# VH-VL binders against q6pze0r851to1025: the designs that were tried, part 1

No score or structure here was measured in a lab: all are predicted.

Target 1, 175 residues: q6pze0r851to1025
Amino acid sequence: STCHVYGEGHFRTFDGESYSFDGLCQYTFLEDYCGQENGTFRILIESVPCCENGLTCSRKVIVTFQDQNIILQDGKVTAVQTAESTDCRERSANLYSIHTVGLYLIVKLLNGIILIWDKYTKVSVILDPSWQNKVCGLCGNNNGDLKDDFTTRHSSVAAGALEFANSWKTSQECS
Positions, changes and structure headers below are counted from each chain's first letter, unless a header gives other numbers; Kabat numbers aren't used for antibody chains.
ipSAE, averaged over its two directions, is called F for ESMFold2-Fast, E for ESMFold2 and O for OpenDDE. V2 adds 0.75 times the mean of E and O to 0.25 times the DockQ between the complexes of E and O.
Where letters were taken out, [cut] stands.

## First folded at step 1 (VH-VL; framework fv_emapalumab)

Design e1
Fold by ESMFold2-Fast, scan of step 1:
Formats: sequence, structure tokens, C-alpha cells
Structure e1 (fold): chain C 175 residues (1-175), chain A 123 residues (1-123), chain B 111 residues (1-111)
Amino acid sequence: as target 1 above (175 residues)
Amino acid sequence: EVQLLESGGGLVQPGGSLRLSCAASGFTFSSYAMSWVRQAPGKGLEWVSAISGSGGSTYYADSVKGRFTISRDNSKNTLYLQMNSLRAEDTAVYYCAKDLYYGSGSFWGFDYWGQGTLVTVSS
Amino acid sequence: NFMLTQPHSVSESPGKTVTISCTRSSGSIASNYVQWYQQRPGSSPTTVIYEDNQRPSGVPDRFSGSIDSSSNSASLTISGLKTEDEADYYCQSYDSSNHWVFGGGTKLTVL
């Protein structure tokens, strides 16, 4: 299944719900923590404005996986390497791969998650079937039911997109 | 109301050992990387060590490798720094600092700092 | 393996604008995020800018950050200068080898 965001906050969840939300904070796009301590990854997004006009020119993406950060920003990928880079080179090569296809950057994670970025505003995530009903965030819960796609960080179902999206802010100090 | 409270500093002789603690509250401790940053009297900030949210990855400045060990107990929301083979140049205020991003592997910079604890290495 | 160089001190009158530079010795300043920390005498550092140009909640909009690739530097700009802005300011960045580097610090004096 596929989830994406593009432009001025146009979202489509894994279960097919469409909504608009153009927040300026950092948000959890997708994770498997879902209120638990035993998660394995997070994908965070943040809108980057062109000017003080409030228009979104690009999105920054941060992937946290296997104690690594993969950052997609300014048309580039930056990854924080382990302290023992020489000894861990083989392990790092197996954790993820990065490909370019035309205008797109594609990050494939060992856990079966594919992230696609157009280097601008569009971010897409493709999950393998093993991730059904194991994720949460702005992409929804991937359970095949539109009824609960607005599941908040606090496990309630929001009445609208604004309440839903604001529940997925990574910092409550951002407004 | 994020709070970080360091303890364990004091006077120690060269070659001695000391363990620092940092009690964290107001955030999901296991979801954030943590660091120790020190500041010698009248000098600037120097990063010392970092640990991932899960505790699975640790990092050290070259000046402390082999002597210092960073660890954490996520059940107690506490960060530790075990300092062995202390030298006069280790004299500093030691701050614990919380990483910016939600996610156990983040290591870019800091949003919250503790009040610091003074370590003096002198005869 | 790089250094961040800041001026040792800057000074300006209340109400004016001051800019503090942070220059990277090797590799591009734009390759990794730059943070800025404020430390008042006797106090712990606090974050005033993160990710090159973002302000934490509670930091006034008169604080701003920027990157200049041509000079390989980051800058912290404080407009409408107030006496409570007197502090040491530190820039900080990192590299892919998990090295966190602080600048030497700049003492801001508000006369």
C-alpha cells in the first residue's frame, strides 16, 4: 500500500483517505511505535517555505532506523554513520540502499519500507504486506478501514483533519 | 516541562574514577538520543559522548575514548557517564543534553540542557 | 574532522542589529545542520536556533539564522538588541562520522 503527501499539504493515507493539512512544524509521517516503546523506525516530515508568503517549496524527511538517521533535504541525502565505520561497513550496506530514478530519490530500507522523494514537496511511502495494521502517523494505520484513519497519537479517532494532524506533532511547543 | 538534572560531580585525584548521573523527566526518555557536553572553566563547549535512545549505539570524542563509558537505564529515565583514568584536563562542568528529534538514532544537536555538575581533577 | 571559527567578541548598542559568523574549515557548511546556543553568565546553554534557521518555541523572532555557501559560513543575526541578549553564543554542527563540533564561542556585549 502507498501513502503520499505533496504540494500545500495534500495527503492520501494507506487506506485511501484524502485530506489537506499545511502545518509548519515537524510531524510523524509514519512510525511503528504507536504509543509503545518497542518500535523500530520513524519517518518525520517538515514543510520548508519559499519565502514569508507561507507557500511550501519543499519537504524535509528524516528516517530513523537501526540507530541511524537518514535525512532528505535540499535535494540531498545525509546519513549519520556509526562510530566504527570500517567495522560496520558491511552492516550499513545491508540496512538500506539509495537509488536515483529521473527526478526521484528512492530509499529502500531492509525492513521492507520504500521511501520516494521528488526532492521537492512530494514524499511517498510504500509498505510491504507484512506492515498491515502495524503503523501509525499522518499516513494512517494501514488496517484497510477508512473509518479510523484519523487515529491520533493518543489512540482516539479525531473528528477532523486538523485535530488528527496536530496530534502527530513531534514537539508540543511548536504551534 | 522537560527537566534534566545532573549529579555525581566532585573533587577527584588524577587517575581516579567518578560516575555522573542525569535524571530526565517531561518527555519519552527512550525515544531520544542523549549526550554529555563539557565546559572547562572559562572555556567553550566540548562534546564528550552520545548514546542512542535504545542504548544500542554509543559514540565518544577522541579525547575520552577508552576512559569514559556512556550508558542509560530507560526504566529509570537516567543517563550515566562512567569516567575512569581522570586527568587534570577533564576538569569541567558536565552537562547532559537532549537531542532535537523524536527517534532513538538522532544526533544533530540539542534542544534541552541540564544545569551541569562540576568535576574537578586535582591533587 | 573540521573546525568552526567564530569571532571572539562582538558589541553593539540596544535596538541595533548584530551578526555573529561561524565558518567551517573543511567540507561545506551546507552539508550538515547548524545549531546556535546562548549561554548567559552562570547559566546552562539554551537553544536559540536549530536546523540552520529554525526558532524553538519561546525564542523571539528577532533571532534568525542563515547559511552562506560562498563564504562557507553560518550566521546568527539578532535584531532589536536588548541588554538580556548579553551572553556567549556557540554554533555547532556535525559530520557523518558522528563528530559534534562546537565553535569557540562569541561574547556579545550590549553597551
Scores: ipSAE 0.000, ipTM 0.475, lowest interface PAE 15.9, mean pLDDT 80

Design e6
Fold by ESMFold2-Fast, scan of step 1:
Structure e6 (fold): chain C 175 residues (1-175), chain A 122 residues (1-122), chain B 111 residues (1-111)
Amino acid sequence: as target 1 above (175 residues)
Amino acid sequence: EVQLLESGGGLVQPGGSLRLSCAASGFTFSSYAMSWVRQAPGKGLEWVSAISGSGGSTYYADSVKGRFTISRDNSKNTLYLQMNSLRAEDTAVYYCAKDYGDYFTEGYFDYWGQGTLVTVSS
Amino acid sequence: NFMLTQPHSVSESPGKTVTISCTRSSGSIASYYVQWYQQRPGSSPTTVIYEDNQRPSGVPDRFSGSIDSSSNSASLTISGLKTEDEADYYCQSYDSDNYWVFGGGTKLTVL
């Protein structure tokens, strides 16, 4: 299953729901926390406007997976360890890999999640089938049912896209 | 035909300032990222700075951060590099280079200018 | 932070094949594209290979690029050497900390 966002906030969820939302705050695109502390990853997105016309020129993507914090911004990728004093130790396993194919940047997480970024506005996530009904965020819940794709951070079904997307803001101080 | 023409190079004393310009023609300037690449006399190439097509994102090599500012005027098809606090080690031919894409990416520099010499000397 | 290491110079006779290596000091060479630039004496650089192994229009097929993950290196191979191939050759790659990094350059002498 695949979820996309592109252009001025055109989304298509894993279950096939399409909607538009062009907010400028940081939003949870996909995570497996879903209101609990037992999660393992988050993918956050943020639209970057063009200076003169206010249109979205690119998207910033932040991936948090285990002790890694991977930032995709302005055509580049920065990976930072979030755990303390890891310079003296090397992790025994590769937690992710990063590849480029033409204009696309591909991040493959060891947990079966593939993130594809065109270095501009389009962000795509491909989930391994094992992730069915285990995720939430702007991409929906990946449960095969379109009618509950607008499930908010508070586990309710929103009446519309605006209420749905605003529930996934990472900061309530951003409007 | 794509053309890039640098200007503004010259002799400047250590601690001084200089602004380089690059006049672009033959392509839609605002659609492509631009870079400055320098080459010290008898030495290799060193990437200095890059700017996205819109001018909204800028990037700098560690050696020039805080001293150099890249900018562009898309209405004039011109790229700039403002160089402050110049050091002897900044002596180089400065090339204007066009990126293949709109944002700074793993793309390549598909066109280069002829370069302008900057000499930082007492 | 990484470096790209090239041999300082290589030389070969006309008609033969030469290979110039570009070894990455940290991070995988395969994780980011490698480009190759040619700079003839007194001239600006021009691209001979981009995205590991692609040739721009006008670059003869005698020029080819490759990646070897086992040695963490990229290679530029020039077959059927001609005197006009005499130049400095620079590899270039990327990471999110350094952005663009050039190799030290290799002087190719054709005699």
Scores: ipSAE 0.000, ipTM 0.461, lowest interface PAE 17.9, mean pLDDT 81

